# Ledger of designs, part 41: VHH binders against DegV domain-containing protein DR_1903

Target 1, 288 residues: DegV domain-containing protein DR_1903, of Deinococcus radiodurans (q9rt62)
Amino acid sequence: MIAVTTESTADILPLQLGYSGIHLLPVPLGHQGQVYSERELPPDQLVNLIRTTGEPARTLAIDDEVVARTFEAALQGSKSGRLVHVASGSRFTPHFEVAARVAGQFGVRVQVIDGGTVSYALGVQALHAAHLADQGADFGQIARALAELRERTLLTFAVESLDFLRVNGRIGNVAAFIGNWLGLRPLLAVEAGEVVSKARVRGQAAAVRTLLSATHQFQHQTGETLRLYCGHTIGGEGAAEQLQGQLQAVYRDLPAPLHPLGSGLTANVGPGVVAVLAFPRRFGLGHA
Key: E = the ipSAE of ESMFold2; O = the ipSAE of OpenDDE; V2 = 0.75 times the mean of E and O plus 0.25 times the DockQ between their complexes.

## First folded at step 19 (VHH; framework vhh_7pa5_2)

Design M7 (at its last look DockQ between E and O 0.23; V2 from the best seeds 0.00; counts 0 for: pae E 4.6 > 2, grease 26.4 > 24.2, SAP .738 > .668)
Fold by OpenDDE, look of step 19:
Structure M7 (fold): chain B 288 residues (1-288), chain A 120 residues (1-120)
Amino acid sequence: as target 1 above (288 residues)
Amino acid sequence: QVQLVESGGGMVQPGGSLRLSCAASGFTFSSYWMSWVRRAPGKGPEWVSTINSGGSSTYYADSVKGRFTISRDNAKNTLYLQMNSLKPEDTALYYCARVDFYEYGFPDYWGQGTQVTVSS
């Protein structure tokens, strides 16, 4: 079967990696000229470092050699000698371009897919790819399936500040509104591979309500039963729990589990973030 | 309401053994994968082991492979973790978690945990 790789910032849990066979491409973190792995700088330490120094952190570009090594390792474990790499959104990260370039060294053995998203939304695509690969899917089938999933995925964030996104250059279209965000909590969404502004609210309760509303709207638009996740960075636990409670109240049969998000995302969006991830339940193991 | 209640924790000397249990209720236990996760003081959660719904497939973290055995009794709605050759590094709060297989094996519910302390 085809091997699958994705970025370490895809927020796939170790227990999921344990059975999926996915190999992670390590994404380095940068702070004041120092380079860290996500393991070296957990979210709580990352936030503490940022607060103590007053300097932001961010994900860095991945070295070609690291990409190549990751691909080689994954290919060695693959019976088919083929590999699909699911990369974060090419419009706001350099990782796809680097991966695609390096993939050229492997001829037709490696296919790189632009996931068009980040965090566990990316992770879900990788997991789905792994599932399809296990079922004997080819490159085309995997690519088409992920495209469909991507088009039917909601990822909306309530952030405390745009400063983190500004520093790392990932809010191009939102930057025009920076002056109007003072004292407000921005809600952002990943749509069509870009980060877009959705709303500005005051307070945690308002943020949660807005996320709930976005979820409801998305559900109505798709007309499908959804899988729901309540993501959060460090400091966003309370908001995520509140969101979970409200989602569970509306959708009785959906667990809407909490998902602590890793240092990679935290570096880019900051602490205190709460997010909703939703996609149709028809996607998943046994449904491909 | 989904409930998971861990038990069997305690203090043991290095090289000793413990058997953890997790009593599940509020859902069809036999339809779900289950996992053990542990959290040591000052550390993040660490995946320990996963078992499929029927018990035919098991997965282990490298740190516990060969020492720990995950099992389940679906008739009793109970998950087990046999821990042998315990090390001080195994000291942690151990959680059982329900895993939704169809959601790519995401753990959606957790117990309150049972404390395991390995010390001489």
Scores: ipSAE 0.536, ipTM 0.777, lowest interface PAE 0.7, mean pLDDT 91
Fold by ESMFold2, look of step 19:
Structure M7 (fold): chain B 288 residues (1-288), chain A 120 residues (1-120)
Amino acid sequence: as target 1 above (288 residues)
Amino acid sequence: QVQLVESGGGMVQPGGSLRLSCAASGFTFSSYWMSWVRRAPGKGPEWVSTINSGGSSTYYADSVKGRFTISRDNAKNTLYLQMNSLKPEDTALYYCARVDFYEYGFPDYWGQGTQVTVSS
């Protein structure tokens, strides 16, 4: 089957990596000239480092040689000798362009898909690609299926501050909203490969209610049974638990598990984030 | 009804071998990736190994590479784990698991587990 890679910032859980066989392209973290892997600087240590030094952390460009070695390793484990890489959205990071350039050195054996998203929304695409590859899908079938999944994915989230996105240069269309507003939490979404502003709300309860409302509207629009996830960065656990409870009160038969986000995402969006990720259940085996 | 039934566990001395089996029923076994997951006393779950639907690709945790071999017989709807060179650290309840790639935490279905105890 076609091997699958994606970025370490896709927030796939360790157990899911084991199930899927996905190889990760390591995205480095930088802080004051020091370079870390995400494993070397877990979210609690990352946040402590930022707080004690007062200096931001950034996700960094991936060296071409690291990309090439990752592709080589994944290809060596592939019976087909083919690989698909699902990259974070090209409007967010340079990683798609780097991966595509390196993939050119492998000819048709390596194909790169612009995932148009980040975090576990990206991870879901990689997981779906692995499933399709196991069922015998070729690159074109995988690309078409991921485009459909991407179009039918809701990712919306409440941040504590836009400053983390600004410092990392990931702020995009919401740059005009920069400000330190006491008690206001920006609500953002990923739409058409870009971060967009949806609202500003006061307090955790309003943020959770707004995320729930977005989910309800999305389910009405699709008319499908959904998979739901309550994502969070460190410090957002309480809000995520509240969101989970309220989602389960509305969608009584649908689980909405908590999904911790890794250090790469935490560097870009900050601590205290709560998110909802939703997409149709039909993109996987085993559930309604 | 989906059923996964593990067997083959037991007590062995360090350096010994065991072969675990998992009988699957109630679903199209050959369409699913399958995994072994273990839970040591007082620890959370640990992924051990995964095999794809056709059996052509296998994956292992670093802690078991070179010692454990996952396999499947799709004609018999059975998953296997051959465990060699067993260590006390391998002591755990071992679960056969049907993979759902998107679930937080554990797979969407697993069996009752079979106990492996490695002790002098």
Scores: ipSAE 0.226, ipTM 0.620, lowest interface PAE 4.6, mean pLDDT 86
ESMFold2 (binder alone), look of step 19: mean pLDDT 88; pTM 0.891

Design M8 (from J3 with S35N; at its last look DockQ between E and O 0.66; V2 from the best seeds 0.00; counts 0 for: pae E 5.6 > 2)
Fold by ESMFold2, look of step 19:
Structure M8 (fold): chain B 288 residues (1-288), chain A 122 residues (1-122)
Amino acid sequence: as target 1 above (288 residues)
Amino acid sequence: QVQLVESGGGMVQPGGSLRLSCAASGFTFSSYWMNWVRRAPGKGPEWVSTINSGGSSTYYADSVKGRFTISRDNAKNTLYLQMNSLKPEDTALYYCARVDFYEYSSGFPDYWGQGTQVTVSS
């Protein structure tokens, strides 16, 4: 089967990496001129460094050599000798362009797909690619399936401020809203490969209610049974638990597991984030 | 109704070997990735090994690499785990599990068997 890689910022859980066979392209973190892996700087330490120093952390560009080594390692473990890389959205990071350039060195054996998204929405695409590869899908079939999944994915989240997105250069269409009002949390979504503003809310209960409303509206618009995930960065656990409980009260037979986000995403969106990720159940195995 | 029935556990001395089997029914076995998961006394579940649908790709936890071998026979709907060079730390209840890439409850696959006990004791 075709091997699959994606970025370490795809927030795939360790158990899922174990059974999916996905290799991660490590995305470095920078703080005050020092470079860390996400493993070296877990979310609590990352947040403490930012708070103590007053200096932001950033996800950094990936060296071509690191990309090439990651592709080589994944190919060496593949009986097919072929690889698909699912990159974070090209409108968010330069990582797609770097991966595509390096893939040229491997000819037709490596194909790169612009995931058009971030975090576990990207991770789900990588997991889906691994599933399709196991079923014998070729590059074109995988690319088409991921494009369909991308178009039918809701990713919306409440942040504590836009400052983290701004300093990382990931601000997109919300740049005009620079300057956060005290106690109001921006509610954002990823749409057509960009971050957009949806609302501003006060407090955990309002954030949870707004995420619920967005989920219900998405379900109504699609008319489909959904898979649901409650994402959070450090400090957002309580909101994510409330969201989970309320989603399960509305969608009683659908799990909505809690999904912690890693340091790369925490650097970009900040602590205290709560998110919903939703997409139609039909993109899974269909066996739930 | 999905059924997974593990067998082949038992008591062995350190350095010994066991071969676990898992008989699957109630679903198209050849369409699913399969796992072995274990629970040591007083511990939470731990992932051990995974094999893809066709058996061409296998994955192992670091603690068992080089000692355990996962395999499957899709004609017999059976999953296997060959365990060599067993250590006291391998003592656990071993479960056969079906993988769902998209659905999880507390980080575990949705379908488990009842388990088979492996005890490694001097």
Scores: ipSAE 0.139, ipTM 0.587, lowest interface PAE 5.6, mean pLDDT 86
Fold by OpenDDE, look of step 19:
Structure M8 (fold): chain B 288 residues (1-288), chain A 122 residues (1-122)
Amino acid sequence: as target 1 above (288 residues)
Amino acid sequence: QVQLVESGGGMVQPGGSLRLSCAASGFTFSSYWMNWVRRAPGKGPEWVSTINSGGSSTYYADSVKGRFTISRDNAKNTLYLQMNSLKPEDTALYYCARVDFYEYSSGFPDYWGQGTQVTVSS
């Protein structure tokens, strides 16, 4: 079976990691010249640190040696001697490039895939890769399947401020939309490996409604039964619960669980974020 | 209807052995990763072991590695956990859990049984 690795910022829950056998590549966090692991700086502490110091945090580039060690460890546990690494979007982070470079040291044993996304959307791809690997899929099959999943994944999130994205250089073209945002909450989406502005709303209720609307539209576009997740950073719990309630009211028999998002994403988008993640149910285990 | 029924628990002395079984029904057993999870009194659920759909890959928590062996018989729709060298700290209610990776509530598997009690005591 092909081993699967992804970044620690993929927001896969601890139990999911246990269940899937996925190994994480640690992504370091930086604040005021100090380097932290996500374990050392959980979301609540990260936010407190940012608030108390007034200085932002960011995800840092990963050292080649760390990548290599991670790959080696994963390969040792693999009977196949092969590894797929699912990397965050190459347009968001340097992690893909680093991973790809290091993968070259392993010949044809390691395949790096550009996930084209972040956070649990990336995690979802890694988990799917693990599933496919279990089914005996080869590199090509996994790559194609993940590409399909990416095309059919909704990731939309409402942020309290664009400041975090700005500081981390993640806004890109979204910066062009930066005007008078006072009192407004931006809704952003990851589409085709890019962050795009979707809306500007005022208030939590409006944000939740907009996320709900986006979900409905996506469902209609795909015509498929979806898996739904209500993501949130620290401080976004209330909004996520509200979103969950609304989704569950509309979509019966869909759990739409709350999914805490980790320090990596928090560093990039800030606290108080609520997100909807959706993709077709058929991508789950037990499905062809 | 998805059903998971655990059995094989009991009371043993330290160093003893038990073999747990989980009978699965109501779904295509061979298509799912299966897990054992345990919950000790006053503690949260603890992942114990995982086996992939075909049984070719197994994973263990550090606390049980080398002592426990997970296996499955897809023809019988049954999951097993061989527990050797049992310790008092292994005392817990043991659950068989189906995993879809994506279907979970509060980070837990989408389906698990009622559990079977394992007590390790002198």
Scores: ipSAE 0.490, ipTM 0.790, lowest interface PAE 0.9, mean pLDDT 90
ESMFold2 (binder alone), look of step 19: mean pLDDT 86; pTM 0.865

## First folded at step 21 (VHH; framework vhh_7pa5_2)

Design T1 (from M5 with S56D; at its last fold request DockQ between E and O 0.69; V2 from the best seeds 0.00; counts 0 for: pae E 2.6 > 2)
Fold by OpenDDE, fold request of step 22:
Structure T1 (fold): chain B 288 residues (1-288), chain A 122 residues (1-122)
Amino acid sequence: as target 1 above (288 residues)
Amino acid sequence: QVQLVESGGGMVQPGGSLRLSCAASGFTFSDYWMSWVRRAPGKGPEWVSTINSGGDSTYYADSVKGRFTISRDNAKNTLYLQMNSLKPEDTALYYCARIDFYEYSSGFPDYWGQGTQVTVSS
């Protein structure tokens, strides 16, 4: 079977990693010259560092050696001698370019795919890649399937502030929506490899309502049965629970579990974030 | 209806061995990844091992690597876990689990068996 790797910031839960055999490429976080492994710096500690110092934390570029070691380790465990690495969106991070460069050292054994997204949406692609690999898919088939999944994935999150995104240079197209943000909570979506502004609302209730509305619209557009997730960074638990309750009230047959989002995303979007992730159920194992 | 029935548990001395089995029914066994998960007293579930649908790929938690071996017989709809060099810390209820990569909530009992007790004690 083709081995699968992705970044530690893909927010795949420990149990899911065990279930899927996916290897994580550690992403480094920087704060005041100190380097941390993303998964070794819990979100509460990250936020505390930022809060107490007033200095931001950033995802750093991954060392080539770390990438190479990760690929080697994954390949050693693969009888196929082949590896697919699913990287975060190239428009968001430099990780794809680094991975692609390092992949060159492995000849045709390693295929790097631009996931065009972040966080658990990236994780979902990696998990799907593992499923496809198990089914005997080749590199091209996996790439095409993930592209389809990306096109049919909703990722929208409500942030408390654009400050984290701005500091980390992640505002992208959001900068085009310059206006009065005072007292407003931005809702942002990842679409076509870009972050786009979807709405500006006041208060948690309005944010949750807007996320719900976005989900409904997406469901109608796709016409498919969806898998739903209520993502949250640290401090966003209450909002996520509220979202979960509303989703479950409308979609009684669909679980909408709470999904904690890690330090990597937290560094970029801040605490108190609530997100909805949705994609067709048919992309799941056992539902094809 | 999906059914998973574990067996083979028991009490053994440290350094001993056990072989667990899981009989699956109610679904196409060969289409699914399978895992062993254990729960020790007072602790949450711990992933132990996973095997892909065809059985050519296996994965292990660091705590059991080199000691445990997962395997499957798709013709018999059976999952196995060979446990060697058992330690007291391996004491737990061991569950057979049908894997859905996107399902991780504890509220999906249909993916889990009733478990078989493994006790390692001198």
Scores: ipSAE 0.773, ipTM 0.892, lowest interface PAE 0.6, mean pLDDT 92
Fold by ESMFold2, look of step 21:
Structure T1 (fold): chain B 288 residues (1-288), chain A 122 residues (1-122)
Amino acid sequence: as target 1 above (288 residues)
Amino acid sequence: QVQLVESGGGMVQPGGSLRLSCAASGFTFSDYWMSWVRRAPGKGPEWVSTINSGGDSTYYADSVKGRFTISRDNAKNTLYLQMNSLKPEDTALYYCARIDFYEYSSGFPDYWGQGTQVTVSS
């Protein structure tokens, strides 16, 4: 089957990486000139480092050689000799362009797909690609299926501050909202490959209610049974648990699991984030 | 009702071999990726090996590469793990797991067996 790679910032949980056979392209973290892997700087240590120094962390560009080694390793393990790389959205990071440039060295054996998203929304695309590859899908079939999944995915989240997005250059068209309202949490979404502002709310309960409302609207518009995930960065666990409970009360047969986000995502969005990821259940095993 | 029943565990000396099996029922076995996961005393779960639905792609944790071989017989609905050159650090309860990439609890597969104990000691 076609091998799959994605970025370490796709927030695929460690056991899932083992289960899926996905290879990760490591995205480095930088802080005050020092470079770390995400493993070397877990979320609690990352937040402590930022807090004690007063200096932000950033996700950094990936060296071409690291990309090439990742592709070589994934191809080596593939009987098909073919690889699909699912990159974070090209409107968010330079990583798609770097991966596409390096993929040119491998000719037709490596295809890079712009995932148009970040975090576990990206991770789900990589997992879905592995599923499709197992079913015998070719590059074109995978690309088409991932495009459909992207179009039918809700990713919305409440941050504590826009400063993390601003420092990492991920802020997009929401920059105008910085600094005007004390105590308000921006509610953001990924739409058409960009971060957009949806609301500003005060406090955890309002953030959870707004995420729940966004989910209801999305379900109503699609008319489909959803898969749901409650994402969070360190410090957002309580909000995620509240969101999970409220989602399960409405969508009684859906687990809506809690999904912790890694250090690369935390560097970009900050601690205390709560998110909902949703897409139609029909994207998966055993569904027609 | 999904059922996964592991067997073949036991006590073995370092350097020895064991073959684990997992009998699957209650679902279409050939539609699913399968994994072995192990749990040493006082530790969280450790992924050991994965095999895709057709059996043509296999994956191994670094700690077991070259020593363990995962396989499946889709006609018999059975998953296997051949474990060679066993070490004391391989001592654990070994679980057979059915993989669903979209449904999980804290990264754990939702369907596992009771496990079979492997003990490697002089």
Scores: ipSAE 0.612, ipTM 0.855, lowest interface PAE 1.9, mean pLDDT 89
ESMFold2 (binder alone), look of step 21: mean pLDDT 86; pTM 0.868
OpenDDE, look of step 21: ipSAE 0.524; ipTM 0.789
ESMFold2, fold request of step 22: ipSAE 0.083, 0.386, 0.469; ipTM 0.540, 0.725, 0.778
ESMFold2 (binder alone), fold request of step 22: mean pLDDT 86, 87, 87; pTM 0.871, 0.877, 0.875
OpenDDE, fold request of step 22: ipSAE 0.580, 0.453; ipTM 0.815, 0.760

Design T2 (from M5 with S56D S57T; at its last fold request DockQ between E and O 0.63; V2 from the best seeds 0.00; counts 0 for: pae E 2.9 > 2)
Fold by OpenDDE, fold request of step 24:
Structure T2 (fold): chain B 288 residues (1-288), chain A 122 residues (1-122)
Amino acid sequence: as target 1 above (288 residues)
Amino acid sequence: QVQLVESGGGMVQPGGSLRLSCAASGFTFSDYWMSWVRRAPGKGPEWVSTINSGGDTTYYADSVKGRFTISRDNAKNTLYLQMNSLKPEDTALYYCARIDFYEYSSGFPDYWGQGTQVTVSS
């Protein structure tokens, strides 16, 4: 079976990692010259660092050696001797380029895929890759399938604070939206490998309503039964719960679990963020 | 209806062995990855081991690697966990889980069995 790796910022939960066997490539975060592992710096600590110092935290470039070690470790566990790495969007981070370069050291054993997205949307692709790998898919098949998944994935964020949006790192394009958003909460979506502005709203209730609306539209567009997730950064739990309630009211019998989003995303979009992630239910184990 | 029924738990001394079984029904067992998850008193769920649909690929938590062996018999719709060299730290309620990568313990309790208790003590 082809091994699968992705970035630690893919917001895959520990249990999911256990289920899937996916290896994470550690993404470093920088704050005042100190380097942290993204997965080892909890969001509450991250926010505290930023608030107490007034200095932002940023995602840093990944060292080639770290990438290589990650790939090697993953390959050791693979009977096939092959690896697919699903990287965050190349337009957002340099991680794809670094991974691709390092992959060259492994000949034809490693394929790096540009996920074209961030956070748990990236995680979803990695998980799907693992599923496909189990089914005996080759590199090309996996790449095509992930592309299809990307096209059928909704990822929309409602950010609370604009203060964190200026932070460069994993989501570099977010800063472009800061200038004319005073007093408004932006809703941002990842579409076709880009961050796009979807709406400007005032207040949590409006944000949740807008996310719900986006979900409805997406469902109508796809015509498929969806998997739904209510993502949130630290402090966004209340909004996520509100979103969850509304989604469950509309989509009976569809779970819409709360999905915590980690420090990588938090560094870029700040606390208090609520997000909706949706993609067709047909993606996953037990589905052909 | 999906049903998972664990068995084989019990009390053993440190260094002892147990073999857990999970009888699956209500779904095509051979189409799903399966896992064992455990919950120790006062702790959250801990992933233990995973096996893919065909049984040719297995994963283990570091805490159990080399001691536990996951296996499956698709003809019998049964998942197994051979636990050797048991330690007090292995004391927990052990669940078998039908895996969907996009579903996890939080909010998805229906894909876990009721669990079987494993107690390791002198």
Scores: ipSAE 0.798, ipTM 0.911, lowest interface PAE 0.6, mean pLDDT 91
Fold by ESMFold2, look of step 21:
Structure T2 (fold): chain B 288 residues (1-288), chain A 122 residues (1-122)
Amino acid sequence: as target 1 above (288 residues)
Amino acid sequence: QVQLVESGGGMVQPGGSLRLSCAASGFTFSDYWMSWVRRAPGKGPEWVSTINSGGDTTYYADSVKGRFTISRDNAKNTLYLQMNSLKPEDTALYYCARIDFYEYSSGFPDYWGQGTQVTVSS
């Protein structure tokens, strides 16, 4: 089957990495001239480092040699000799361009897909690619299926501040909303491969209610049974639990599991984030 | 109903070998990826090995590469783990897991067996 890689910031849980066979392209973290892997700087240590020093952390550019070694390792484990890399959205990170440049050195053996998203929405695409590869899909079939999944995916999140996105140069279309919010939390979404502003709300209850409303609108628009995930960065656990409970009160047959986000995502969006990820159940392995 | 039944565990001396089996029923075995996961005393779960649905692609944790071999017989609905050069650190309860990339509980597969004990000591 075609091997699959994605970025360490795709927030695939550790056991899922093991049982999916996905190789991660490590996205480095930088703080005051020191470079860390996400493993070396877990979210609680990352946040503590930022707070005690007063200096931000950033996700950094990935060296071409690191990308090439990652592709080589994944290819060595592949009987097909072929690899699909699913990159974070090109409209808000440089990682697609780096991966595509390096993939050119491998000819037809490596193809790169612009995932058009971040975090576990990206992770879901990588997992789906592994499933499709196992079913015998070629590069084109995988790319088309992931494009369909992207078009039918809701990723909406409430941040505490836009400052983390700004410092990382990942602010995109929401730059115009930087300003005095007097305790308001921005509510953002990924739409058409870009981060967009959806609302500004005061407090956790309003943030959770707005995420619920976005989920209800999305379910109504698609008319499909959804898979739901309640994402959170460190400090957002309580809000994610509240969101989960409220979703389960409405969608009583859906588990809506909690999904912790890693250090790369935390560096970009900050602590205290709560998110909903939703897409139709038909995109999963499943007993139908 | 999905059932996964592990067997083949036991006590062996360091350097010994064991072959674990997992009998699957209640689902189309050949449609699913399968994994072995282990839990040592006082530790959390540790992924050991994975095999894709057709059996042609395998993955191993670094700690077991070269010593363990995962395989499957889709005609017999059975998953195997050949364990060679066993070490005391391999002592654990070994679980067979059916993989659904989207259904999980705290990252655990939702369908797995009760496990078979492997103990490596003198």
Scores: ipSAE 0.550, ipTM 0.824, lowest interface PAE 2.3, mean pLDDT 88
ESMFold2 (binder alone), look of step 21: mean pLDDT 86; pTM 0.867
OpenDDE, look of step 21: ipSAE 0.453; ipTM 0.752
ESMFold2, fold request of step 24: ipSAE 0.000, 0.430, 0.350; ipTM 0.121, 0.756, 0.711
ESMFold2 (binder alone), fold request of step 24: mean pLDDT 86, 87, 86; pTM 0.868, 0.874, 0.867
OpenDDE, fold request of step 24: ipSAE 0.625, 0.588; ipTM 0.831, 0.813

